# Ledger of designs, part 78: miniprotein binders against b1l550

Target 1, 279 residues: b1l550
Amino acid sequence: MRLPEELLERARDIHSEAPSHRIKLDRVGSFGLKVPVEFKGFLLLAEADVWVSLPEGRRGVDLSRQVEAIYELSNPPKDPFSLCREAAISLLEKLNYADSSGVSIRFDAPLQDGESLKYYGVEISSIASDEIINKIRVEILGMTACPCTAELIRAYKSSEIAATHTQRSLGILEVSTKAEHPDPDKLASIIERAMSSPLRTYTKRPDEGGLVIRSLSNARLAEDVVREMIHLFLEEFGHLPEDTHILAAVRSMESVHMHDIYAERSFSLDEIRKEISSH
Key: E = the ipSAE of ESMFold2; O = the ipSAE of OpenDDE; V2 = 0.75 times the mean of E and O plus 0.25 times the DockQ between their complexes.

## First folded at step 8 (miniprotein)

Design ca13 (at its last look DockQ between E and O 0.01; V2 from the best seeds 0.00; counts 0 for: pae E 26.4 > 1.5, pTM E .754 < .8, placed apart)
Fold by ESMFold2, look of step 8:
Structure ca13 (fold): chain B 279 residues (1-279), chain A 98 residues (1-98)
Amino acid sequence: as target 1 above (279 residues)
Amino acid sequence: SEEEAERLADELRELAERLGYDEIEVTREGNRFTVEAERNGVRVRITVTIDGTEIRVTVEIEKDGKRIRFLYRFTSPEELEKALKEIERIIRMFLEEE
């Protein structure tokens, strides 16, 4: 049943009223929207959040206009990075009372893994205000091998077996920049190269042995993985604006311990370059 | 100041020229400057208001009946330079969408 258009015209516009308490809100919006995106030849179903700021003098946000901003741009499906930036811009245009807007898009990105396909986590966002800030977070699982255990086993006399304990580790790179979003595949590659070995989804028997041997050959502490991620990031993305902010982190689930090990470093490009040049 | 105003107008014209616009209008009304340009159905309007040490910039991009607005507030030319580079990148995105 549809309400008469006449009644809708008579009803109060509750959203444009002043609130009882004049307090600005930072993020008001719709979260968990399903949107299609096209990424590297794949049609993916992504999850999106959209929001705007709400000034102290406005009671509510025009929710339908928010949802319209992203759905209008998502048909036909397009590249998630363009969708993210364009939707954030469209939100400010459609809700001109806001002084900032934001869009987040989350999806599992496909990655070639030998004869198989695996996936890693991507979340991108664009925050529009006086300027646009683009953020990307990449999370990918890999393997790490404990150097402490490897050294103890190596030092044991009469042992010719190279061994250590291995565990799954989650590598994280998050980049906030005024430049375009960095390529997520390059970020994922940096994380995987920093670890002892990549984690494969499908492995035939010969490949399983190779993964273990590579992890033993590249035994690393969680701290070392973070440092290597930073080094590799600077080589690939050192050209980004100086105020670009990065978080590099590893959560390692040690196979012989009951709890996780976590290491992280946050920095801007200008800060890390000064730090390195002072040594 | 008057010198700052002339410098800013030149920067905005140069930005439009870098984007390949061939029809660029720059107008001034007191402390308010407007740059309007159109190329391939993409219209851009940049309005700058200088009020003491505060610079307010409104950027409007229009295509196919849709418009996007940015509001910028600065107290330094360095912040404005960063914003103009971002504005250039955004406009280039709309021009290349065709």
Scores: ipSAE 0.000, ipTM 0.069, lowest interface PAE 26.4, mean pLDDT 75
Fold by OpenDDE base, look of step 8:
Structure ca13 (fold): chain B 279 residues (1-279), chain A 98 residues (1-98)
Amino acid sequence: as target 1 above (279 residues)
Amino acid sequence: SEEEAERLADELRELAERLGYDEIEVTREGNRFTVEAERNGVRVRITVTIDGTEIRVTVEIEKDGKRIRFLYRFTSPEELEKALKEIERIIRMFLEEE
C-alpha cells in the first residue's frame, strides 16, 4: 500500500531529528542487498552491503537513498569493482551529512576449467572519505600434499615420487590499497600456483592421476604455501603503493587430523620489502 | 532422492511454461538438470546441478545474437527456489524488451 503523498507531508522527518543520545555511528546501512554485476561476460547476482557514517546530531540515515544509489549504478549491470567504487562515492554525494561511506560486494567468480567452470570467492569493498580505500579478498580452494610424510615414505621405500596424504586447502589473499582493486583472476592464480595443485571440477582418470602426481612432486606445508603466495604476489603486484596492506593465509583441511592447519602473514608492502632486504 | 529429482524437473518445466515457452525440453544427466526453451528468438538454457548440499545454477539467455550467462551457487533448496523466481523475473525482462 502506497500512502498518499499528502500524508507524507504531514509526517515529521524522523531521520533528521536529534537523537536522544548524541553519539556518532561509524556504519549505518543496508546489508544483504542483491545487485546484478557483469564479470568476465557473466551476469552474476552479487550480495552487497552499503553504509555511511551518521553524525551525532542526526537520528537516522536515509536508507532509501543508500539503496537507490547502488541500484542506479547497477543498471545496466557493470563490473563489480567500478560499481563498488562509484557507489561509495555516490553515497557521500547523496548523503551529505556523512563523512564516510562504504560498499561491500560479494560474489563467486567463475573461472574456466577446461570445458567446465570452477569458481573462487570474491569480496570487494570501497570505503570513501577524504580518500578512497579499496579492498579485495579472494578465496580459492586448492590441494596440498604433505612433504613430511612424503619424506618418510621416500626414506623407507627409496621411491622417487613418494606417496603422501593430500588435503583440500583454502588460500586467501586480502589486499587493501588506495589504488584500484587488484585483478581477482591474478590473485586466484597466485593462490593456485602456490599450492601443490589446483582443484578441478571435472577430471578424466588420466588427468586425475596427473594432478595427484603433480601434488606429490610439489609437496608443500601450509607455511610453504603462504610464503610462496607472498613471493608470487610481490612479483605480480609489487608496483602497488607502499602503504598497501596484504593478508596472505592458508587453511588446510587436514586429512589425517580432526583439526585444520592455519598459517598467515599480514604485512604492508613497505614492511615486507624491508624484511626481505634485510636478508 | 529420485522423487526430488522428478520434482525439480517438473519445476523447471513449469518455469518455462510460465514464461510462455512452447518448445520445452527437460533433460537429466545424473545430478544435472537442464531445461531448454525457445520463444520468439529468445533461447533459454537453465542448468541445475545438485551435488550434496551444493546447488549450482547456470542460466544462458540468447537473444539477437547476444548471449548472457548467469551463475548461481546455493547451499539450500530454499535458496534454489528463490533463485528460480529471480531467474524467471530476469528472463521476463528479456522477453518483454520485444
Scores: ipSAE 0.007, ipTM 0.203, lowest interface PAE 10.0, mean pLDDT 83
ESMFold2 (binder alone), look of step 8: mean pLDDT 74; pTM 0.722

Design ca14 (at its last look DockQ between E and O 0.03; V2 from the best seeds 0.00; counts 0 for: pae E 24.0 > 1.5, pTM E .736 < .8, placed apart)
Fold by OpenDDE base, look of step 8:
Structure ca14 (fold): chain B 279 residues (1-279), chain A 98 residues (1-98)
Amino acid sequence: as target 1 above (279 residues)
Amino acid sequence: SEEEAERLADELRELAERLGYDEIEVTREGNRFTVEAERNGIRVRITVTRDGEEIRVTVEIEKDGKRIRFLYRFTSPEELEKALKEIERIIRMFAEEE
């Protein structure tokens, strides 16, 4: 039921009133919006958050304008990266009282796996103020094989390919940069290549055996995976600004323990380059 | 369960029928269900894969050489039902807008 326009004219604009307490808020917005995006020829329904800062002298944010800003840009559906950046900018333009804005978009990215599809998680964000900072987080599952157990078995049985336990491991790359969002497929590929083997949606028996053998021949600690991720990242994305911040992490869902193993490194490109050059 | 599989196949067939498609083929390969339907040069393929609690739905619509693909992931049968309704809406919109 739309209220008559005449009633709206008589209503005070509560959002523009002075608050009872003059305090700036960093983030005010709508969370859990559903927005269509186009990614690799797929139309995906992504989850989005939109927000702006609120000055101390304003009681509330015009939430309708925030929602309109992202939906206007979502029709027709476009790539989520452009949508994220453009929406962040549009929010500042539409809400002139805000000194900062932000957009976050979350979706599962399809990845070709033979004749099937697998998925990896993507969360992107753009924060606009005097500058624009773009963030992307990619999460993909892979498999790790334990080198310690493999070495013990090798020592015992003198086998060329030693048996070992394997587990699923979640690899994470998070990149925050003033450049455009890094390619999520490249990030996912780095994670998969850093692990003992990728996971597959469907494997025939021979393929499954081959995948396991590959894993066993490329046994890696969670620590090895993180270091390999960083190495591969530097090779692919070393051209990004030096102030680009990266989080590389692995959560290994241990098969022989009730707890997970976790390893991470947070760094800027400048910091890690200095570290590597010092050796 | 086999009964759940049969229900899903029936739901997919019913969806295609509601969309007014005459040539409906429902196939099952393990935990993958595929419905293919054609009407007036519009071809629709819906693939539902059930892997434990995860349900993946892919929708492909082909018309006049254009192909649109949708992907959905769900964790509950109730969400699947809602998704199927939304898919129906999208297919109708695509069929009507062109």
Scores: ipSAE 0.025, ipTM 0.273, lowest interface PAE 6.1, mean pLDDT 82
Fold by ESMFold2, look of step 8:
Structure ca14 (fold): chain B 279 residues (1-279), chain A 98 residues (1-98)
Amino acid sequence: as target 1 above (279 residues)
Amino acid sequence: SEEEAERLADELRELAERLGYDEIEVTREGNRFTVEAERNGIRVRITVTRDGEEIRVTVEIEKDGKRIRFLYRFTSPEELEKALKEIERIIRMFAEEE
């Protein structure tokens, strides 16, 4: 039922009241919004989260104004990086009682894979306050081959033919920086190059054998995949601000284990340069 | 010019048929044409309006209680193929979400 508008206008504005417990909230907003984005010539359906900080003296946030901010900017569809940044700035302007705002946008990005496409996961964020911090997380599947098993089989049988177990692995790069978001395709490429072999979307029977052989020829521990990700990242993105923060990680779905294997390193550019220069 | 808007509405109806939508309805209210279609719980409403030389097309897609709206504006019939291709891409995108 629709209430008379004049009656609603007389009601208390409960959002601007003080709460019973004066506690600041870090993130208050709307999560799981569907928004269209245009990425590299593709129109994609993305999932977005929008939020602001809420000071201890304010009871609630104007949620409808939050949703309006991102929807107004998403029509017509535009690139997700511009949408993310502009929406975060708009939120802080529209809800000026907040000292920070944030927008996250998640989508599956297309990547050329021979004559077909495959997809990798992308989540971007922009956090606005006195400055803007841009964050991007890329996740892509590949293949890894275990060098320890290959060496054990070789040592015990003295076989000239290499054999080991192979498995699917999820590579993760996450970058937080004051600069513009790094290109997600370049991050995905770094992850794929660090692994034993890429994971194809479609293969004929002969092509499947080639992917396995490539994985055996480039066997790497999960730890070494993470180290290679860092090396390749520094080669391509070492020019970013020194306080840029990176997470590099691999989750291997080991075929001979009951549990997954995980390796991770977090660092700032300043931190890793000091570490490397000390050796 | 109203004939251009009506022709576009007919082409949009044909697009919905090609995409496998059932229960397609076209209605007219003055200079406004509405194409409504539904398939497997996905509802599409396309509104075509002539305002002077401007043709406005609103595409509203509803799935699982979520609603998304797009607005297209153009003044030349040469933009028609581009608009139809873009609208088709959007509708296919939502169908593939599940």
Scores: ipSAE 0.000, ipTM 0.083, lowest interface PAE 24.0, mean pLDDT 75
ESMFold2 (binder alone), look of step 8: mean pLDDT 73; pTM 0.715

Design ca15 (at its last look DockQ between E and O 0.01; V2 from the best seeds 0.00; counts 0 for: pae O 10.8 > 1.5, pTM E .710 < .8, other shape alone 3.36 > 2.5, unsure alone 68.205 < 70, placed apart)
Fold by ESMFold2, look of step 8:
Structure ca15 (fold): chain B 279 residues (1-279), chain A 96 residues (1-96)
Amino acid sequence: as target 1 above (279 residues)
Amino acid sequence: SEEEAERLADELRELAERLGYDEIEVTREGNRFTVEAERNGVRVRITVEGDEIRVTVEIEKDGKRIRFLYRFTSPEELEKALKEIERIIRMFLEEE
């Protein structure tokens, strides 16, 4: 049963009243929304969060207008980056009492892998106020090979054996910038190129042998994977605003250890350039 | 280059005309082109700088403003940005 619309004229508008305690709230919104997006020709089901700030003088947020804003923009499905930015701006415009708004969108991005597909994790967000801050986090698995064990084995039988332990490692790049979101495929490529070898969805024996040989030929410490990620990032994205913030990290699930190895560096473009120019 | 920035400023002026703006001012201050327009209480200022092409968009409605920017590295990025700018400005013009 649908209630008569005429009741709205008689009922109090609870949301527009002043609250008993005049306290500003930073994020009030709807979390876990399912939205369709189009990414590189694929129709994906993404998860989205939407929110606005709530001033001390307003009791509540019109949650239906928040949901409407992002769903209207998501039909027909479109590029998740445009959806994210446009929805954040739309929220701020539609809910005129808010000082800021935000949208986050999470999905698994497909990536061509020979005859197959593989996927990597993407989370984007846009925070709108008198400016827009865009953030993207990319996570992708690769393979690492330990150089310390490789060197020890080389020294033990120095001419004919190339061996070391290999393991899956999760690489992470997170970028926060006032410019548009970086291309997630480029971020994923940077992470994979920093690893000893990429992982494949499906391989045949010659391909598997090639991956192992590549990883042994490119053995790297977790610390050096992070350093390589930073170097490759600066080469590709050094043009972003100087106050752009980056997190580069790797978590290695070491095959011969009971625990993971983790390495991380965060920096602004301004900070890292000064650091590099000092050497 | 400066020629590319001038061409982009012309495209943005034409975009404003398509959006129904009739008080469009294009000014030049050195290598910077500014397109300013107002319609139905929505003020827009778009600044284009000619050397490392940078586009800054400022929109004001009802005393609130928002600013966002683009840095172009390819022609494909330009076309995508122009479409996005137009959609965003339409949001402000068409809300009742």
Scores: ipSAE 0.245, ipTM 0.705, lowest interface PAE 5.1, mean pLDDT 83
Fold by OpenDDE base, look of step 8:
Structure ca15 (fold): chain B 279 residues (1-279), chain A 96 residues (1-96)
Amino acid sequence: as target 1 above (279 residues)
Amino acid sequence: SEEEAERLADELRELAERLGYDEIEVTREGNRFTVEAERNGVRVRITVEGDEIRVTVEIEKDGKRIRFLYRFTSPEELEKALKEIERIIRMFLEEE
């Protein structure tokens, strides 16, 4: 039942009232919105969060305007990166009482895997204030083979190809920058190349065997994977601003233990360059 | 279980019927169940494999091919998403 517009005009604007407690809020918004985005020729339904800051003198946020802002920009569907940035800016323009805004968009990115598709996770955000900060998080599964077990077996059997246990590992790259969002496919590629081998959605037995052999020949600790991710990231994205912040991480779902192995490094481009140059 | 997967496939078929899709075909390949349906030139494919549900919507209109791809982990999420997918499809069909 839509209330008559006339009744809405007579109603107090509760959101503009002074709050009982004059306290600023950092984030007020709508979470779990569904928005269409276009990514690599696919139309995807992404999840979106939109928020703004709320000044101490205002009771509530105009939530309808926030939702309108992102949906206006999502029709026609566009790339999620542009949508994220534009929506963050639009929120500040539409909600002039806010000193900051933010948009987060989450989706599974399709990646070609032979004749099939696999996916990797993407979460992007843009935070707008006096400046715009763009963040992207990419998560993709790969496979790691343990070099320690391989070395033990090699030493024991004197075999050219040492058997070892393999496990699924989640690689994570998170980048926060004042530049535009880094290319998610490039980030996913860095993660996959840093692992012992990629995962496949569908493999024939010979291909599966080949994948395992490749992993065995490229056995890596979780620590090795993170270091390789950082190295490859610097090669591809070293042109980003020096204040760009990166998190490189791996969670290995250990096959011989009940617990996971986790390794990470957080750094700015400036910091890591100084570290590498000091050696 | 295989029986649970078959029940899920049947539920998905029924959902497609409720959504007004025609020519619903259910196929099984090992542990993969696929429901394909068509409505007004929009083809929807729902694939269930283990705990993963994939939905593909293909629209071929005016020489343009639009492909939607969705991933879900529960039938309940799928049901909610299908309503939104239908809304989006309608938006594309109504803009003509």
Scores: ipSAE 0.000, ipTM 0.231, lowest interface PAE 10.8, mean pLDDT 81
ESMFold2 (binder alone), look of step 8: mean pLDDT 68; pTM 0.598

Design ca16 (at its last look DockQ between E and O 0.02; V2 from the best seeds 0.00; counts 0 for: pae E 21.8 > 1.5, pTM E .709 < .8, unsure alone 69.546 < 70, placed apart)
Fold by OpenDDE base, look of step 8:
Structure ca16 (fold): chain B 279 residues (1-279), chain A 99 residues (1-99)
Amino acid sequence: as target 1 above (279 residues)
Amino acid sequence: SEEEAERLADELRELAERLGYDEIEVTREGNRFTVEAEINGARVRITVTRDGEEIRVTVEIEKDGKRIRFLYRFTSPEELEKALKEIERIIRMFLRELG
């Protein structure tokens, strides 16, 4: 039921009123929106969060305008990266009382796996103020083989390829930069290449055997995976601004233990370059 | 379960019927369900794959050499059921846009 426009004119604009307590809020918005995005020829339904800052002198945010801002830009569906950035900017333009805005978009990115599809998780964000900061988080599952157990078995049986336990591992790359969002497929590829082997949606028995053998031949600790991720990241994305911040992490879902192994490194490009050059 | 699979197949068939498809083919290969239908020269393929608790839905619409592909992931059958109406809406929208 749409209220008559005449009634709306008589209603107090509660959002523009002074609050009882003059306190600035950093983030006020709508979370868990569903927005269509186009990614690599796929139309995906993504989750989105939109927010702005609220000045101390304003009681509330015009939430409807925030929602309108992102949906206007979502029709027709476009790439989520452009949508994220454009929506963040549009929010500041539409909500002139805000000194900052933010948009986050989450989706599962399709990745070709032979004749099938696998996926990896993507969360992007853009925060707009005097500058625009773009963030991307990529998560993809891979497989790791334990080198410690492999070495023990090698020592025991004198096998060239020692048996070891394998586990599913989640690799994470998070990048925050003033540049454009890094290519998520490249980030996913870095993670997969850093692991003992990728996971596959579909494997025939011969292919499965080959995948396991590859893993055994490339046994890596979670720590090794993180270091390899950083190395590969620097090779591919070393051209990003020096103040670009990166989180590289791995969560190994251990098959022998009830707990997971986790390793991470947070760094800026400037910091890590100095560290590597010092060796 | 086989009963859940049959229910899902029925739901997909009903979806296709609501879309106005006269010729609906539902195929099952293990945990993969495929619904194919043609409407107004467009071919629509809905593929649902259940892997444990994860349900993946792929919608493909092809008309006159144009191809649109949707990918959805759900963590429960209930989420899928709720999404089916929206999926239907989106399919209808694209069928109209394709012409």
Scores: ipSAE 0.000, ipTM 0.154, lowest interface PAE 15.6, mean pLDDT 81
Fold by ESMFold2, look of step 8:
Parts: C-alpha cells; structure tokens; sequence
Structure ca16 (fold): chain B 279 residues (1-279), chain A 99 residues (1-99)
C-alpha cells in the first residue's frame, strides 16, 4: 500500500470521536483566510475568520467544510457584507452539529482624500444562530490638536508660532445590531468629524515677514472626541433597533507627554437615550 | 513575500535590539509575526500582519499597569521605514516617561 492512500484508509475520523473531556467550545474555526471582495468598485483582498460552535460530544470541527463554504461564496468576488452574512448562514447549514456560526471579514476600505485615496480599517462579522447579529468595527487614524500644546504656544511671547502640535489619534466605532451593517463610510465620517482639527501651519511670507494662523477648530480632549462621536452617531444612526450596542473609543498619544490617553464608552441605544433624557 | 517577511522580521528584531531590550522573542504564525521584548519591566509586543500588499502593525506597550496601543497601516516599503522610525520614537518616549 502507498503511504498516502494507506494513511487515509487507516486513519481514524478524529473529528467524530468523543473528546477526552466533554467540554463545549464556543468558537472553533479557521483564522486568517484570504478572500477577495468587491467594495465600491475596488477589488480588495480581505482577511476572513470562520468558526462554529462545537458541542461537548464532538471532538473536532470539519475545517475543510468551513473553508470551502466561504471560498465557494467568494468567487466571483462580491460585496463583503453579503459574503459575510451568507457565509455565516452557510456554515450553520453545512455543519449541522453546531448551534452557532460566525464569520469575520477584515479589509482596509478606500476613502477619497482630496486627489488621493486613503484607507481606514473595517472589520465586519455576522454571527448566526436562532438569529443573526451583525457587527462592524471601523478604525480610522486621524489627528487632533493638543489643548496643552495649544496653550503653551499661545503663552509664548514674541513667538511667530501659532500652530498647535498635532497628535496621532485612532478613532474606533463598533456597532453590534440585528439590522444590516451600518455603512462603514458613514462611521468613518463620524469619527473624522469628531476629530476634525485643522493642522495649524506656520509659514513665512516675504511680503509680511510671517504668518500666524489661528485655527477656529476645537482643540479637543480624547474624552470630548468620544462624546462628539456618540452625538454624531445618534444623529445618523439613532433609528437602529433599541438593543443595538455601540462602542465609541479614541486612543491618542503625544510625543511630549506619556499619559494613557484612552477614552471609551459602550452603550445600547435605549441606555444612552435614557441617560441623555435625564439631563 | 517570503523574503519580504524575513526582512520585516529582521527589521523588527533590530528595532528591539536598538531599544536595548533584554529578552527578544520573535514568533511566526502564518502571515502574522509577533515580536515581544522586555526591558525594566516594560513589555513591548509588536504584531505584524500582512494583507496582500498592505502591512498592519500593532504596537502594544505595557508597564506598571499602563497600556497603550498603536495601529499603523502602510502599502509600500518606504512607508514601512517611516512607520518603524515613528514606532521607535514613540516607544523611546514611553519608556522615558515610565522609567
């Protein structure tokens, strides 16, 4: 007998055996799969994770069926939101021992930035069971004007510097809902609008000797950026189901000060409305 | 891309060595590289994931109960060099503030 053929014929079906310890597993799957998607006319290579629940009496998952489920649906490339939802449903149908399935798809979404493109991070997921829960996380790197630096520059006498030091900030919106995934571009816009502080620029002009530019934009604390993100989110997406859960967060860092500058708020729509109405 | 992955791992190890870390551990899981290094109680974890032509770098710094995390995304080797310089700058500043 040939070693490959004999191995297949003699090997136990490990996946169908009972495990040594009968413990249910919540997520068993394949992570880091590469799948093509079509997003706003762009063909992108996304990273996907697929998983199913594993009951206590089953030792392993049919990993090949998981991979096949998403790859079959990804050719030809299609909208990542449809792919995500359809793959999650397909997994639950194909792996009938599971009581839940999940698919996550990560890609960097293109966004117009004047004459160029920039990218922001998107991770979507669909978790299927008795119902389908859709999650989307948008991460976009931006800049904020530091209030402390702006005050220092303002206090300088005889200084021609009117700009504040900008700091890199990562804005995060994560939404979990029974409705369709929110539009990632709108989520990115909310984050950018919450952090939109102009870059303050000093320039010398030969005819004037110098130009002091005062920004009319807010120098914002991380806490205030999160509050603004929540305000803008409610304005745009307040129509989502009441049990929709949101996380809004900002992580900022400044070269001069090494404080843990991180602010976040998690809430459901019904919770935040009650909070706002009580004031 | 295998050669690109090897170069990236070497550059990250060299970064950790320039920072003066006592213990440097580099691990690879498919298209994900993790560089972990420690010095004076500060732990730095750099996770690099390659998505086609784009590289994502997550930097985590933890010391004395303080944690910060950065995400960098770039599509070219030139941007990678710029990102590594910024990462080194931020790590040095965090270590100075905490030390």
Amino acid sequence: as target 1 above (279 residues)
Amino acid sequence: SEEEAERLADELRELAERLGYDEIEVTREGNRFTVEAEINGARVRITVTRDGEEIRVTVEIEKDGKRIRFLYRFTSPEELEKALKEIERIIRMFLRELG
Scores: ipSAE 0.000, ipTM 0.089, lowest interface PAE 21.8, mean pLDDT 72
ESMFold2 (binder alone), look of step 8: mean pLDDT 70; pTM 0.683

Design ca2 (at its last look DockQ between E and O 0.90; V2 from the best seeds 0.00; counts 0 for: pae E 4.9 > 1.5, pTM E .788 < .8)
Fold by ESMFold2, look of step 8:
Structure ca2 (fold): chain B 279 residues (1-279), chain A 98 residues (1-98)
Amino acid sequence: as target 1 above (279 residues)
Amino acid sequence: SEEEAERLADELRELAERLGYDEIEVTREGNRFTVEAERNGVRVRITVTRDGEEIRVTVEIEKDGKRIRFLYTFTSPEELEKALKEIERIIRLFLEEE
C-alpha cells in the first residue's frame, strides 16, 4: 500500500520543528546496516553505522535519507575507506543543520596465507566536521611463546629439550589521525611480526614443526610484543601527523594459566618521539 | 622530487578543469604549490608540499559557511591516484547540491 504523495504538502515537517526539550544530541543515526565493499579484489559483506549530530533547536533527523545516502555510495561496491570518508562528508553536506557526522564500517579482511586465506578484523570510522578524523582498528591472532618457561627449562642442569608453552594471542592496533586511514594489511603485518609466530589456516606436519620452532626462537613477553608493535609502527607510519593517536595492545590467552594477560600503550606520535629522544 | 610535486600540481589543475572551474589560480612559494578555484559558491584550496620524499596534499572545501579540511600524505604514485579519485568525488558532492 502506498499513500498519496499529495499528503506531503499538508503534513507537518516534524523533523524541522523545535523540540519541547531543547537538548543537543551527539549521535542520531542508523546502526547495523549491511553494506557490500570491495577490498583488494574481494567482495565482502560489511556492517556500517551512520549518524549526525542534532542541534538543540531541531526536533529530528531524516533517517531514511541517511540510509539511502550510504547505500547509493556503496553501489557499485568500492573500497571501504573511500566509502567511509565519502559517506561521512556526504552526510554532513546533505544534512546541513548538523555540525558533525560519522560513519563506521566493520569487516573481516582476507589475508593470503600460502595457498589459502585467513582473516583479521577491521573497523574503520570517519568523523567529519570542519576536519575529518579517521580511525582504524585492526585485530589479528598470532602465536606467542613464553620466555620465562623457556629459560627455566634451558637452565635445568640435565634438560634434553628446548621447550616452552605457546598460546594464541590477539594483537590490536588502533590509529586515529587527520590523514587517510593507514593500510590495514600493513597494520596486521606489524602485529604479526611483533609476535613469536603467525597463525596459519593449515599446515602439514613438517611446516607445523617449523612454526613451533620459530615461535620458540622468538619467545616474547606480552609487554615486549607491545613494545615491538610500537617500534615497527613508527618505522612504517612515522610520517603521519604528530597529533595522530595510537593504541597498541595484546591479549594473550595463556595456555598454562586460568586467565589472560593483557598489555597496552596509548600515545600520540609527538608524545612517543619525545619519550624516545629523552633516552 | 620537485618534478613529481610539479606534476601533482598539474594533475590537480586538470582536475579542477574537469570539474568545470574556469577561474583557477596556481601559485608557488618555494616547495609549496597552491591551487585555488571557486565555482557556484564552492571554494576549493589544494596545497601540495614536499617534505623530504613525502608529498603532502591538504584540501579545503567551503560551501555555505561550511568548511571541511582533509589531508593526504604519500610516498608512492598509487596512493596519489586513489587520493585524486576521492578528491574529485568529494568536490562533486559539493557541486551537485542543486
Scores: ipSAE 0.281, ipTM 0.721, lowest interface PAE 4.9, mean pLDDT 84
Fold by OpenDDE base, look of step 8:
Structure ca2 (fold): chain B 279 residues (1-279), chain A 98 residues (1-98)
Amino acid sequence: as target 1 above (279 residues)
Amino acid sequence: SEEEAERLADELRELAERLGYDEIEVTREGNRFTVEAERNGVRVRITVTRDGEEIRVTVEIEKDGKRIRFLYTFTSPEELEKALKEIERIIRLFLEEE
């Protein structure tokens, strides 16, 4: 049953009323929207959150306009990065009472793996005010081999290639910048290259054996992985603004323990450059 | 590098023209190019700076007393083209609500 549109003329605009308590809100919006995006030739259904700030003198946000803003920009489907930035700006423009807006988009990014596909997780955001800040978080699984156990087994059996336990490790790169979002495939590549070996969706036995041997030859601690990620990031993305903030992390799902090993470093580009130059 | 910078300045000017801006001012200060234009109360300032192989594009849009600033950094011409298309779409968002 659709209510008569004439009721809108008679009804109070609840959203525009003064609130009982004059308090500004930082974020008011719709969370868990589904929006189509195009990424590397794939049409994906992404999850999106949209929000704006609410001034102290306004009771509520016009949520319908927020939803319309992102869906107008999502048809036809476009790359999620442009969608994120454009939607954040559009929200700020359309909702003129807001001093800030934000959009977050989450999806699994396809990555070619021979004749098959693997994936990595992507979460991007754009926050608009007087300036725009873009954030990207990339998560991808790899494999790590423990160098400590390898050394013990080498000492015990006197083998050149020592057996060691291997495990899945989740690598994380989070970047916040005033520039555009860094290339997610490059970020994923950095994480994979920092691991002992990448994971494969499908392997034949010879390929599987080779993958394990590679891992054993590149045995790395969680700490080693994080340091390698930082090193590779600086080589690829050193051109970003100096105030760009980075989180590099790894969560190793240890195969010999019930718990995970975690390592991280948070830094700005300016900070880390000074640190490296001091040595 | 100068020829590329001039090409970029020309592209920015052309963009402003396509968007219907009549008053376009282009200024050059060394390796910095600035394009300023105004239409229907929407003021746009685009600044392009080249530092070696890096190109930085800063866009400022002012409408109704609000200012938005955003930045692009490029190392490839393909990325620049994509950014220019996005900038055009963004500017249109401010122009079409009239």
Scores: ipSAE 0.596, ipTM 0.844, lowest interface PAE 0.9, mean pLDDT 90
ESMFold2 (binder alone), look of step 8: mean pLDDT 72; pTM 0.705

